VHH binders against Putative methyltransferase YMR310C. Designs and how they scored, part 12

Target 1, 317 residues: Putative methyltransferase YMR310C, of Saccharomyces cerevisiae (q04867)
Amino acid sequence: MSSTRKFKKVEKPLSQTRHYSLCIPTTLVSDCRNLSQITHKVYQVAKFASLFNVSEVVILEDNSQVDATKKKISTAKLILALLQYFVTPPYLRNTVFNEKFRPYLTAASKLPRLSTLPFTRYQKQDHGRYREGLTIKMQKPTLARKKIGKVFKQTKYINIGKSKALALQSQLVPINARVTIDTITRKIVSPQEAYGDFTGLDSQYGYYTRIASSFTDLFMKGPLKEGYTQSVYVPLTTRDTSIPELSSLPTAETNPHILLVFSTWDTLARAFKLDQDQFVDCQGPQEFFDAQLPCPVSNSDVADAIPMTLTTLSTVF
Key: E = the ipSAE of ESMFold2; O = the ipSAE of OpenDDE; V2 = 0.75 times the mean of E and O plus 0.25 times the DockQ between their complexes.

## First folded at step 4 (VHH)

Design g18 (from g0 with T58I; framework vhh_sonelokimab_d1; at its last look DockQ between E and O 0.03; V2 from the best seeds 0.00; counts 0 for: pae O 9.8 > 2, placed apart)
Fold by OpenDDE, look of step 5:
Structure g18 (fold): chain B 317 residues (1-317), chain A 124 residues (1-124)
Amino acid sequence: as target 1 above (317 residues)
Amino acid sequence: DVQLVESGGGLVQPGGSLRLSCAASGFTFSNYAVGWFRQAPGKEREFIGAISWSGKSIYYAVSEKGRFTISRDNSKNTLYLQMNSLRPEDTAVYYCAAQRFTYGSLKPSGYDYWGQGTLVTVSS
């Protein structure tokens, strides 16, 4: 009598009332001399993003600083890859990251794993019921003849870090997709279902990452169809900052999604100028912000500014 | 009570100059960005310019760049708008506004406090 241990579904807490997206510029690593330093700085961002349950990290690309020269990978792509690496389960890293990125991830591989990630927090409590996976191509059954096999764009097989792929019970999903799986039901579930609301709005892996190649991309390509509830400028310099009272930040909406943009004004102004032709009715980047926070520290590093800002926000709201 | 009081409006001939003032009270003026808007009859309120709390950053509407100058004196809790080369099209009620949290908002919705406005009429 195989005692089908009825794994009781653990109720996931709804504790997060606010969702944050962080925008960081590529200038984050401008003072770095080597890949190790870059890796460490980005790791700090990842660490705090995960710690504070940030939903999204947006990398603002500064095209003016792109030394067109000898770099095999753009700074933005490097930062993106590193951020993604830190939120990718170790057993999926070789599958998720192309070989071309491996040389850039060597330092990252030596850093401690982020213990605050959603898929690590409930692992003990759920006994591994929910697991991160990557969808993989169906292995051709050996016997089937040379028919020019329709490259099935869909699969039921998921790499979940085990010797055998997990087969979905009743679902086909696109190949090479990162998914959260209920290993008991053999169904794909939302991160929200698996880990609760601390993952943010539909954030798959701790936080979603993207590159904003333009000023427009920053504000218009957010994770929500409706856009961000609020956009907040966080200055990295004290040259021209107001002192807002954080308590008066209009958070009228239930579960607001707030975009925090860490930057110098000059950086934003440049980005805006590059896209100016797209904004016929906009006169400057200031139009896109609802609020400004104080500069946490004079000439603040983004890596330091993030935890300071998020801590402040957590105490006020 | 928070108050913004505009002054300096009146009748001026085309090509003339006028200086508006906005006196602030009831809040820490030096912590706010402040700006000027105008509204002509039958038109929407439009942005003229704004100045950061420190006075280091000043933004103008593209249409007004070069003719208007915004300045502030934090010691006097006063915002200024110098208008030169005035045109009949500049006829409007001019409003002073203060924003506590927004860095140089171009939209009226970004401002928390408003004055009652002062009428500027440019007519020959």
Scores: ipSAE 0.005, ipTM 0.275, lowest interface PAE 9.8, mean pLDDT 81
Fold by ESMFold2-Fast, scan of step 4:
Structure g18 (fold): chain B 317 residues (1-317), chain A 124 residues (1-124)
Amino acid sequence: as target 1 above (317 residues)
Amino acid sequence: DVQLVESGGGLVQPGGSLRLSCAASGFTFSNYAVGWFRQAPGKEREFIGAISWSGKSIYYAVSEKGRFTISRDNSKNTLYLQMNSLRPEDTAVYYCAAQRFTYGSLKPSGYDYWGQGTLVTVSS
């Protein structure tokens, strides 16, 4: 047809049509006895998040819980540091993690690198063109005639693990950010643009990670301007018969970004109650979810529930 | 075709009040959670609050607590935003939006249907 011919595209590039964010509770490490056990559990989360091309891992902080073991760092911040460590190239670790975090990363340094991350694959595939970097601070001296001098919060310099920092061609970007660089054009590129050609799927440099300190922060704060298209509860236990029933996962027609919340209902209910001054006559956390998935296994560990859930979702979508 | 049309914007002095309306057509309004958003010049779009499809439950952003009230009339296919004690910082284009799915959640995202916006200017 002439109209079909007029608008015809010979080929459409393959791209990931579904994106996932995982919310995990700080209680995932509550049964751990030492740093090594915590590290291994978080490593399993990182491994499967990387394997399934998860876009984000959100740590839901249980502020009502008091740790029986006294620690200098909060459980949420420890999990965050470990998740960030597992997606950080070795050449950036000393720059990304300051001295105060190094005691918490000793067990992590001994674990295998995540093989699914683009920067751990065989280097010949990209011929050194694409490289992971960290934006580094650019300080300009100011005359201290009235008040203390200031530093710029933006930079064009990127630490790519070489002896000299790479200067961006024309961009100014926020400091202390992880980026993927095209070393030839000296431009920040998407992980998809950099790595998709080599893997045949929508690959990425790794997940984003953040802490949600409240129930509403889980939904309000995140790396996506448009946020989550769907929010889905994934129960970790079948024991609580008071859990409200939710509908099945609705079918999405556009490129969805699905938030999967791995939790017990009690943990969500406590977090929800702490935000109750933002709610008028809301009955509970169920009003913030579009669907509920079946419990993957009775009394699931978060690390086990993640691959089971993501494998199931990969077959239905 | 789904349409949302905001009205009631305009110029108001600091400390004043305005009531915005959003008229919905082309879908079963009573089956959708709906919300209010605003965007000030040079800033990102900001969530104000959402109301459930039934009108029973409401979620407000903390910054708007006590000054803004959201309500709906399903018999008139209309969403409302009552704004009190207005400040110059409230100057923005105000948008109403509807969730993607029937009986969708109160989450501040997943909105696929948007109005064109109505300008509210708070100035002396």
Scores: ipSAE 0.763, ipTM 0.918, lowest interface PAE 0.8, mean pLDDT 80
Fold by ESMFold2, look of step 5:
Structure g18 (fold): chain B 317 residues (1-317), chain A 124 residues (1-124)
Amino acid sequence: as target 1 above (317 residues)
Amino acid sequence: DVQLVESGGGLVQPGGSLRLSCAASGFTFSNYAVGWFRQAPGKEREFIGAISWSGKSIYYAVSEKGRFTISRDNSKNTLYLQMNSLRPEDTAVYYCAAQRFTYGSLKPSGYDYWGQGTLVTVSS
């Protein structure tokens, strides 16, 4: 018999604040007719998610209108790339986004930088000590290393947007990873240590992004170590559900992580149906929500609903 | 003083049924998602299924669909696993686990509290 057991887990929260994850549907861009319109819509999401220090933006696929015969980037992957672009420092964008992405990012490069992100402003707020970087291989690999046919998957070199890469003092880290670096000590640090506010999910500042293809992907899969403490439905249209109205949120001292799902009911019903066979005796999507917010207008756009909701939660609750 | 105590394990013949219980104490059980895992000798701890804090949202591993039923009684601070049509490959130590969040994680690392486990042996 196995004897492994942790009877008591010591837990120390990183910060005492409420963390939010936003779930947005791919139908966010269903009324967009070109890349520029899609980009502007996603920019609005990125802007307000960054302004309110949202931890995660999850893209829920709704492929009911997808043309199956076209070979192009999926709507979900396009939204993902755009969201990631807006939180990527300008000096890293050409490295992070391959040549194949550049046609999809044309309109994004013309939009204003998000002023709430310290690394995308015109004017620096730090004195150059802390920078966002991307872990890279050596600039010019030696012939001997290429001849053996093995490539190191780890590195000490960080692209920080200067003439030469920064070398970590004594650590090796996986390549192609976003990091926050203390340029004085040449060590990887948390975003909270570097900037003194929101920490994020990974070793980078700004929201984390992912695609959820199903209800189990949305509610039960992801990189959040803590998971979600509450799930709240944010309706985009008025509809009677059996979900109770939101009356309170956990205090910031408990460091809660709240999932806000912005959607029409029809979108949720389609997503639930995709893995319905996983849910025995489940009456429907409503059983995945602890609370809901009222829909203040007869029909809301996701891009408008996000700042309205986050303002309400930060000022009323 | 958090405690999860599994019971109801034992020897059962193939095709038989068994109901496991997990009694919780030392925390507000009704605020936690709870799940069942199992570990066969030499294997990693395997997700069986989880049930939300309210008992209304239940998720099962695909391999266990239709044979196992998870339920909870918040008034008794107890989680249940009903296992039917048992097979020799179901032989394992069965663990209950609790997570403060509203939905159970598929990964063991998502759970804050664990029981000691109860052995289920399926053989003739």
Scores: ipSAE 0.011, ipTM 0.378, lowest interface PAE 8.8, mean pLDDT 77
ESMFold2 (binder alone), look of step 5: mean pLDDT 82; pTM 0.835

Design g21 (from g0 with K56R; framework vhh_sonelokimab_d1)
Fold by ESMFold2-Fast, scan of step 4:
Structure g21 (fold): chain B 317 residues (1-317), chain A 124 residues (1-124)
Amino acid sequence: as target 1 above (317 residues)
Amino acid sequence: DVQLVESGGGLVQPGGSLRLSCAASGFTFSNYAVGWFRQAPGKEREFIGAISWSGRSTYYAVSEKGRFTISRDNSKNTLYLQMNSLRPEDTAVYYCAAQRFTYGSLKPSGYDYWGQGTLVTVSS
C-alpha cells in the first residue's frame, strides 16, 4: 500500500479546496470487547471521513495498552485494514486483501457500503466510464527472463473487476496501487476529474490511510511532499492552555492541507514521551500544534467528534 | 513586506564549521516559529530544524541531529544555524523560513515566508 506514495502524479490539478487529514489514536477501540465492536467504531470513522471528503486518515499507534485479544495482528494494523476495506469496491476486496486478513474482515463484510462511493453513485450518470481499479503485476515470459527472475515493480494492467484487465495506453505505474481510471481513454485520472469532487490523493478515490508508529512519524512521514499547512489539536476531554484557539483557516484557493488530531491530551503526552529522544530540546506536544478547537462536548468519542468538527470548520470558518 | 535575508555561506573544507545568519524584517519576528531548510542541486528541499517563537524549544530532522544547532536573537530579529563537522553531502543552498501562523508550531511544514538562500559548498 505504501506503493501509492510513489505513484506518478496525474497532470490534472487538484480541486481548490481545503484538504483535511484526520489523526485518530489506536485507543479509540480500547473500550471494545470484540472484533464486531472494533469494526463498528472504525466503520463510523470511515463513514464520516468519506462523507466530508477527507484526504487522509492517520492512525497514531499507542503501544502502552495491553492487547484485548491474542490475535497476531496489531491494533493499528487492524484499524488500517478496516479503513482500507470500507473504501474498497466490492469487486476488488478479494484481490486487495490477502487470505490472512479475511478473518478480521468478517464483521466488516456485513455492514452497508458507504453511500458516497462513486462507483455506486455515478454509475447511472457516466454509463460506466469511470471505474475504480487495482494495479496488478505484469507477467513476463519465463524464456525471456531465464537468468533474471525479477518481478517488475511497474505495470500497465489494472484490475477493474471485469473478466479481463484493462491495459493503460501510455502509462507505467507502480503495482498494488488503487487508482481511478477512465475506461474510454484508458488513462488514470484524478477523483476530481472523474467525479467532480476531490477525495483522497490524485490517483485514488477515498482517503489515504497510514500508520504513524511514533509522534515524530505523524509529522515527518506522509504522502504529502509539502506536508501539513496547519496542525490542529481537537480535544476529546481537555484543552491545553498553551495552544491558541483556532481563529482562521488558510484560504481554500491555496489548496491547504490541514491536520486534525483527535485525541485526549494524555494519549498525545504518552506518544510524545515514547519518542523522547527526538524531543530532548522540546517542552511538549503542544509545540507541534498551530491551533486547537474548543471542547464543547465533554468525553467525546472520536467517531462523534469527527462530524461535529468538520461541520464546524465548513460553516464557521 | 516580509523579508528574510540569509548570510554566512561560502566554501568550507570537510570537517569544518560555518554559522549562517538570517535577518528578518517587515513582521513581528518574535511572534513566529522559524526554521532552516536546504536544497542540493537536483534534489528536493529538505527540512533541517525549527525553533519556537520564544526560543525555548527546538526540533531537528534525524539526519542533521547532533551536528547542527539552531538559535535565535529576538532583540536583533535574527535566526542562526551553527553547522559543525561538515561533509560534502551538506553542499546545498540553505534557506531560512517563517511559519504561516503567529505563535505557530515546530512542525516541519506550513512555512509561508522564505529567504532567497545562501550557498554552502563543502569541498577541499
Scores: ipSAE 0.651, ipTM 0.880, lowest interface PAE 1.2, mean pLDDT 82

Design g25 (from g0 with Y59F; framework vhh_sonelokimab_d1)
Fold by ESMFold2-Fast, scan of step 4:
Formats: C-alpha cells, structure tokens, sequence
Structure g25 (fold): chain B 317 residues (1-317), chain A 124 residues (1-124)
C-alpha cells in the first residue's frame, strides 16, 4: 500500500468538478450480529458511493475493538473486500479475490449488482472496445528460475477477463490496480471517456478503496499526489467541537478533492490517542479538519448520512 | 499577491545543522496554517511538517520527526525549519507553503500558496 510509484494522473476532463472521498469507521458494523448484516451495511455504502460518483472510500480502523470474528480476518479487511466486490465485474471476481476471501463473500454474491455499473446495464455502443481490468504482476520468462527474486511493483499487463492478458503499449503501471482499458489502443482511459456517465478516480471505474490503520495514515497515505484540498468532519452524533461550520467549498476551477470523515467524535478521539506519539505537539483531532457539517439527526447511521450529506453538498454548495 | 520567499539554503556537511527561513507577504500570515515540503532531484515533492496558525500545534512526517523542528514568528511574518543531523539523502529544494483556507488544518495537503524554493546540499 506504500508503493513509492503511483499512476501518473492523466489530464482529462471529469464530469464533476468537485471530487469527494468518504472516510468511514469500522465501527459502522459494531451493531451487526452476523456476516449478512455486515454485508448489507457495506452494500448500502457502496450503493450510495456509486450513485454520487465518489472517488474514494477510506476505512478508518478502530483498533480499540477486539475482532469479534474468529475467522482471522480484521473488520477493516472484511469491509475493504466487500466494497471491492460490489464494484468488481463478474469476469474479474476470481482474479481479484483469492480463495481465502470466499467464505466472507457468500452473502454479497446474493445481493443485486449495483445498477450504475456499466457492466450491469444494457448498452448499444462499442461494447468490445472498453473493458474493466486488473493490473497483474509482470513476469520475465528468462528469470523464472530465480525462486526468491524480488517481486516487480509495476507492470504492463492487464487481466481483462480473456484468455490472454492485455499488454499496455507504452507504460508501466502499479500492480493490483483496477483500471478501465481501451482494448484497441491498449491504453488506460477514464471511465467517462469509456462509458460517458461515471468519472471514478482518474484511471478506474468505481471508487478507490483503502484502509487507514491509524489517524495519520488517513492523511499521509492515499492515491492522490496533492492529497485532500479540504477535510470536513461529518458528525454522526451531536457533540460540541471547536471546528468551524462549513460555509463554502472551493470553486470548480481549482479541482478540489474533499475528504468527508463520517464518525462519532469519540471514535476520532480514540484513533488520535492511539497515534499519540505522532501528536505530542497537537491539541487534538480538530486540528486536522478545515470545517464540519451540522448533525441533522442524532445517532445517524453511516449509510443514511452519506446520501444526506452528498445531496446537501451538491444542492447548497 | 501572496508571496513566500525561502532563504538559508546552502552546502552543509553530513551530521551538520541548517536553519531555513520563509518570509511571507501579501496575506495575513497569522491566520494561515503553513508547512515545509522538499523535492529531491528526480523525485516527487514530499511533506516535511506543518504548524498551526497560532503556533501551538505541529505535525511532522514520521521520517523527519526528531531531526527537524518547525516554528513561526507571526510578528515577523516568518516561518522557520531547523534541520539537525543532516544526511546526504536530505539534499533537496526546500519549499514553504501556506494552506488554502484561513485557520486551515494540519493536514499535509491543501496548500495553495508556494515559495520558489531554496536548495540544500548535504555533501562533504
């Protein structure tokens, strides 16, 4: 996750001028009794993230909770796998998810595919040209004898669900990344160019996903070269903070990328405290937010808060 | 017009110390969170650390914590970076930057105003 090389950002027009990332806490599933309930909650997050064309979903890991599952997968990794499953084309599922994830995806496999995804809709135009793919490790045949050799972090090969991997014409890209590919030119293209109705995050269809294992990782690690232009706290419960209320958003001309952190203050405070050695000189988690939104309903569910928040930001700001 | 001008760069030996200054003008410096970044030849720009508008809170990249100290003097409209125990890999152009919004956060992003940079070379 800490690769020093990333996809070079392609200069292309996007259908939306303000980009959003959603940060959700692992505590969103704390009241769930079984895998089916966890799956349903994550499905609602995926559904609304897709409907509102969000660029990224970040999972903030709450290390204060003992993993209730005895299946040796963390709550954060389960949520990550489920979010990725819901935006993965059927022809890539076996490649994206290895056998160890099979038991955790049984409930997800029974839910409807998201209606906004291009591979779930009826379409008339150019079905053979554009495909969703997964970048796969590059292997040099002449070095196949070296059993302990270092793994390459970049590749030109993309699995597009066909018998042979597609080789990119002129570039190397990070491995294990979802991409939209033009099969004729053998170039990564934007989802908007390919499908006309979804922008994604730069070179992929659907939201990007990652785990923030600490409060600092939320801000220090991510797919964006310039990071977040604005960080906004979205309270799930009413609580006094020193964070100023959101009054305005940056203009479209500045290509803003806004991080929306959906959490209770107690969850943020715990995450900040666990990272305390990084914050000896800081007064608290409020120092990392530029603004906050009002809490319209006490004890809001994350899934309910997402569409309410994104609707407000698109209609009021 | 917002201007940030770095100074204090130069040649220093490994293990040495250097203090950089950044003079701010054209905006109310005391109302902005500010930080330091660097860019080594052939590398991407990286975050070093940030300081709140009041100077009460600081945040550092893990790799630089303990060797570098950020401070500010709002009466002089100046930001400082104290660099200790310098290594050859610290050779870079150092930039000061100001956050986009007044009373902005300590996040390592959202910087809209940038200085021109000052070169620091760590070599014998």
Amino acid sequence: as target 1 above (317 residues)
Amino acid sequence: DVQLVESGGGLVQPGGSLRLSCAASGFTFSNYAVGWFRQAPGKEREFIGAISWSGKSTFYAVSEKGRFTISRDNSKNTLYLQMNSLRPEDTAVYYCAAQRFTYGSLKPSGYDYWGQGTLVTVSS
Scores: ipSAE 0.649, ipTM 0.875, lowest interface PAE 1.0, mean pLDDT 81

Design g27 (from g0 with G104K; framework vhh_sonelokimab_d1)
Fold by ESMFold2-Fast, scan of step 4:
Parts: C-alpha cells; structure tokens; sequence
Structure g27 (fold): chain B 317 residues (1-317), chain A 124 residues (1-124)
C-alpha cells in the first residue's frame, strides 16, 4: 500500500542498487562452551549485518551435525532463532517466539538493542509514525459476520505493541505475518517506503534469515526467484581454492544480488562431500564460486571477517 | 545477439525417453556453465541441472537423480538433456539457460540468458 502525504516524511537514503547475502557456517560457534558465548557471536553477526544493510543471512549446516542434535534444538535452529530475535522489536518478542525457544533466548535478552535496524534508527525522527507489527486473528465470531461455514485466515487487526490492536482502515491481510504500519493513515506500507532501503529482501524489516541444510540448498532454496547473480568465497583461513580473484561486480542496471560465503575450506569441503551424489565428476566447492576475496585475517572469526569484508566492498569494489 | 534455441520436444508415452538439444550463439559458449530448467502449467520454474564449461562436472536436482543426463558439445555450441523413464509429472516446457556474470561457476542461480522453451508432453 502507498502512504498519504498528510505529514512530511523524513528524507531517507537513496535506493540501494547492489544487495548482499551473507552465508555463515554453524561451525562459527564450535569453540563456544555455553549459550552466552554462542549468543554473543551471533549478536556480532546480527550487529554488522544490520550496520551494513545486508539483505539476508543464510546459515549453512551439514547432515552429521543435524543427526547429533536430533532430540534437542539444532545448532542451526538456535542460530536462526537468535538472528530473528535481534531483528524483532521488544514488544513483539513474546508473541513471535513460541515457548520452546524461551530457554535459548535468555542471554540474548541481556544484550543491547541493535541501534542500526531501520525501525530503531528512524524512531525518534519519525516521532513513532512507522511501527513494526504482527497481524493477529480477528476476535469476532464467524456467525456474527453472516458468513456461516466459511474459514477466515484474514484479519484487519495488528499488534503494534500498544494497549489496543490497530485496526486497518480498508484492508484484510493474512494472520500471523510481520508488517510495517503507518500509524497515521492506518495502512500497511513497504519497509522501503517507511525506512528507506534498509529492509533486506522484499517486505522484510531487516535482514532475511534461513537455514541451508545442505551445500546445494544454499544456492537453490533462497527467497530470490532469480537467485544470486554472483557467489563469492570469503576465506577465514588461507588455502589454495583455484577460485579466481574478485575483479568485477555486476552493474547497478542488473540489480545484482551477491552471495558472500564466509567459511574455512575444510568446513565447506565437508558440506560439499555430503551432497557428493548430486555431483558427477565435480572437483569440489570451488566450482560453485565466481570469485574469492583475500582472507581478511588468517584464522579470523566470522564476526570479525564480516565488517572487514563489507567495508572493503563498500570502498574498493 | 545472444540466442538459445531448444529443440526435440514432443509427445511421449510414460516410460519413454526423449533427448532435447539447445543451440547457443552470440557468446563464448565454452567459457560458461549452462543449465536446464522446466515449468509445468501453473507452477514456478524449476531447476533440473547444470554442466560446467568443460563438460566434466554436472550438478542435478535431487528429484531428477538418475533419470536425466546433461551433456554438451563445445565444438557444436550445443547443450543436451537426455530424459529416461518419463512420467506424466515431467510434462512441462523445458528451457535452456546460461549465466552472464558467472566465470565458469556451476551454480543453479543468476541465469539471465533464456531460450524460448520446448514443450514435452508425457501422456498415454
């Protein structure tokens, strides 16, 4: 929906023409001894993804790790829940996260809020005009609606963290969906319209998140219908990969979306090997990348590599 | 300038075989990974598989494992899809595709050169 011109809007940054997705391995938390340490590492990833306006964070896991954690929350699902927690406004957290996840989010609740998220960054300048919300089920009985025998999966009521749910002016929308609301016009607006081009993919309110359960799912099961225009390996250790040095990036005219894969070669090779039956005569993961970047720092942590890489791409490429 | 032209589609009975061809022109075919996609009526476009620039390495979607084989002939600028043990669910328009920004990468995304498609109908 478009917003009205009842009040002058705060000027927002120009449209972003180059978009980035970050792939991080579940092994980023392998040296952690407790939930607090895991939470801190994921928080650093979220902080820099938000700071650099990253569109997506993809969590790459292997099948052996999934089997080891079958009867409790998997490492990938824990990282996913933490990433989602850090882009969820405080007033929606108890509604968005089910009771199953509450024990795993205790350390996260003690960390500072991300100041660079779109709905946090402009809150004071917009005087609370735009708010994040969750669509909630209509309370009125079906019989009172004169539509007996019909199932309703739509609502006009949105939880925006105030004492009363906001009623939309003139539309019905699916229940249990995250939306951005213009509180003055009482209309759903795109996150890009409300906050500028800080909002990840499509209608997301920050970075989009997903789990890639296999090496191949990283490339096949993304939210983009057209997929990634380029895939770039960002080594966390120095190794010979036979991947060419990054020498060019797609032009703005093609609206490029670049996947940056942060990994060690060993972690990536192991994930590739688990999918080996889909590959005939393939030599290794290097065949799935267009380019690689120099290793930011030998034996660097994923959290440290992210800001170094994104700073380099913003100033040099 | 860039052209991809599929051929070989048609009507085939369940359990039958069919070989599709894709003739490429207007770019250096031997420098790029290329792939096959399909789209059934009312469904989204689906990746079938891709083959490396050299023809040595191939990558297949799990759902097509063992029934479909991709090959290429760089001297003829031609891509092939061999389809065996065809099922009614394989009925679709089949597309040949190539990537412009991929430097020999074997990834199933970023395709921006597309053929017109060839219809394959699997029916008794």
Amino acid sequence: as target 1 above (317 residues)
Amino acid sequence: DVQLVESGGGLVQPGGSLRLSCAASGFTFSNYAVGWFRQAPGKEREFIGAISWSGKSTYYAVSEKGRFTISRDNSKNTLYLQMNSLRPEDTAVYYCAAQRFTYKSLKPSGYDYWGQGTLVTVSS
Scores: ipSAE 0.484, ipTM 0.795, lowest interface PAE 1.9, mean pLDDT 80

Design g29 (framework vhh_sonelokimab_d1)
Fold by ESMFold2-Fast, scan of step 4:
Structure g29 (fold): chain B 317 residues (1-317), chain A 123 residues (1-123)
Amino acid sequence: as target 1 above (317 residues)
Amino acid sequence: DVQLVESGGGLVQPGGSLRLSCAASGFTFSNYAVGWFRQAPGKEREFIGAISWSGKSTYYAVSEKGRFTISRDNSKNTLYLQMNSLRPEDTAVYYCAAQRFYGSLKPSGYDYWGQGTLVTVSS
């Protein structure tokens, strides 16, 4: 006999049907003098990305003012490490971050944990069914995404912060990935299944992070299965002129994956020009955007612009 | 890699209309400029038109202007070609093609091609 009814209660639909990716420029920390100031600004970005259940934070790298031969961590890599730190459970931090990153995380370790993250509750509830994990082969994984072509090594072993790694029941998955695990069935589950109606990526709670080193990488190298359905320019200064080709608001889609690009037009134009030979008959960055939003306030800081923008979008859509 | 699959081809009467679809497999199609080409037996492949990744810019070959319309639905990873007022001379295999660069609408530089769908305009 086929049973189609398994539970008495009917699950409510997701409270958020839109997926957001935030593109932030490395210049968000250009006026910072020390690690603590940088850490505080990135913490605010992480806090609001978590509050609004953002799927991805993309760091648009601006290398125009730096030597190509770098002996210290780049601004983009520092922001990446900090963003990843703020969504990493305490029991995974030593596995996710090797010793080379620890000097850059000292200020971050002193900041309050993000209260919106459900796994911050689980260190006191060791009877909890669901845990955050990191896929491992046999040694500590590297945090940064590798840019060289490599064949993915599959693994069934997941570090969940216990003395022994958890073995998946029947699944092989790529190494060095954050996942949410059902510890009873030993299966990777969605964040919605584990924690409720949050709209994250399929395999982990919290936002995904990456660096875009070029204008084309911003749009081409995303983790989303269908790519971005809309891209929206969010000006950080009122000095930007109106762009005739852009509408004032994005058009709603049935399953939207919206890229919000927080920048100045000059920064985008410069990045576009570096890739110009790849774009035949393109006049400028405007051809990559479906809409623009009003500047939230004159000369907005990225950290302030994010909650203003996401709040506005939550009332319009 | 990006794979493209055309559908909607078939037999149609002169003066009729037909809509072709092209579905992309993979996660980069929505980030590509995409276009339509056709090749009649014994002839070279000819460009019909292209649409930018965002759908905001289109470019058509002069011979097809006004009869053919290209559109895309990025949420479904699908490209369309609406063909009206079909003529026997439109009989060809129709190909969907994609190029890696977002705003490139020129007839050359296409990296990925479908296998084609046959359109026959005949009484």
Scores: ipSAE 0.015, ipTM 0.338, lowest interface PAE 6.7, mean pLDDT 74

Design g30 (framework vhh_sonelokimab_d1)
Fold by ESMFold2-Fast, scan of step 4:
Structure g30 (fold): chain B 317 residues (1-317), chain A 123 residues (1-123)
Amino acid sequence: as target 1 above (317 residues)
Amino acid sequence: DVQLVESGGGLVQPGGSLRLSCAASGFTFSNYAVGWFRQAPGKEREFIGAISWSGKSTYYAVSEKGRFTISRDNSKNTLYLQMNSLRPEDTAVYYCAAQRFTGSLKPSGYDYWGQGTLVTVSS
């Protein structure tokens, strides 16, 4: 298997549901001078991903552009932590983020909560039937804050922000995953079933997040069994004509899951070249895309391009 | 128009072998990655494996590795699946599929599908 993290969730889509994953490069913050500016850009990504019910935000790591000299944490890991922070309910923050992340979340803590999140709307009523949780391996209280086991571990224990973890009645699930739980039946439920709003993957509210450390990982290491049904390039600067323009979106009959890759061609070409040995027969990144969209604005910031693109796809296709 | 036609299916005894073929037409076969899938009655479709456009790279699902071998002949526009040590649970309709991404061996993103050929493993 090229990916060991793939697992399938039960999907209950609407008859015309389309699912989107957003790929953003670490270079989206390359022009930022400080943590506050980085936090603001990531906040805008989180805000619009939540507003448009995006299923996943994947961070494509660009090692050639990263200045590691001034950080104890990589740019990709910082962006990941910030994205996770913005969709984490307050009662889970201390268990989701270890002590080492706290200095990087200070600016984020001062930004307004995303109003579209149901657990933000229900923050004073979080003790109701449906609740957001984090899957954990149950530990003695003195070890509770230690890093959990690796991605291959399974668990029945969920931290729901109460004094004791909830034990699932009949399910074993991967550890370190965000889930929506029915506290009465002790079963993971879809966000749509719990809150009436669909967002993220079927087992949690809010987008799923991951880091793609290579061009190959972008396409191979998603959380869904079948991966992406279509991959679409969204140019941020130069319009590339080597990929066919998108004329229509797939129908919802098989729950299409579309990967939108927000990037410059140069960034994709560099990532592809690093994996060249895996793709001896390929000439470039264009061979991995079904279509491209028109450049939303010639000098688009990723955060600005996202709402423009998603609004267009939601209203004209 | 792209067309993929599977052949070589049939009845075989447990422990036996079969070689399936998939004939491609309507596109430049040598520019496409191609793969095999199967679907047993009452179950969802599962990925078996794929081969790159040149034949230099192959990728197999873990459960099929070692028993099944994928190969291609670009001069004949044909994809093959060699199945050895067949078991009753290998009974399924076998599909070939092609994807426009020549370097991608991922189990998703297949644009073109054949109609399938039935393989029955029983005594």
Scores: ipSAE 0.016, ipTM 0.334, lowest interface PAE 6.8, mean pLDDT 75

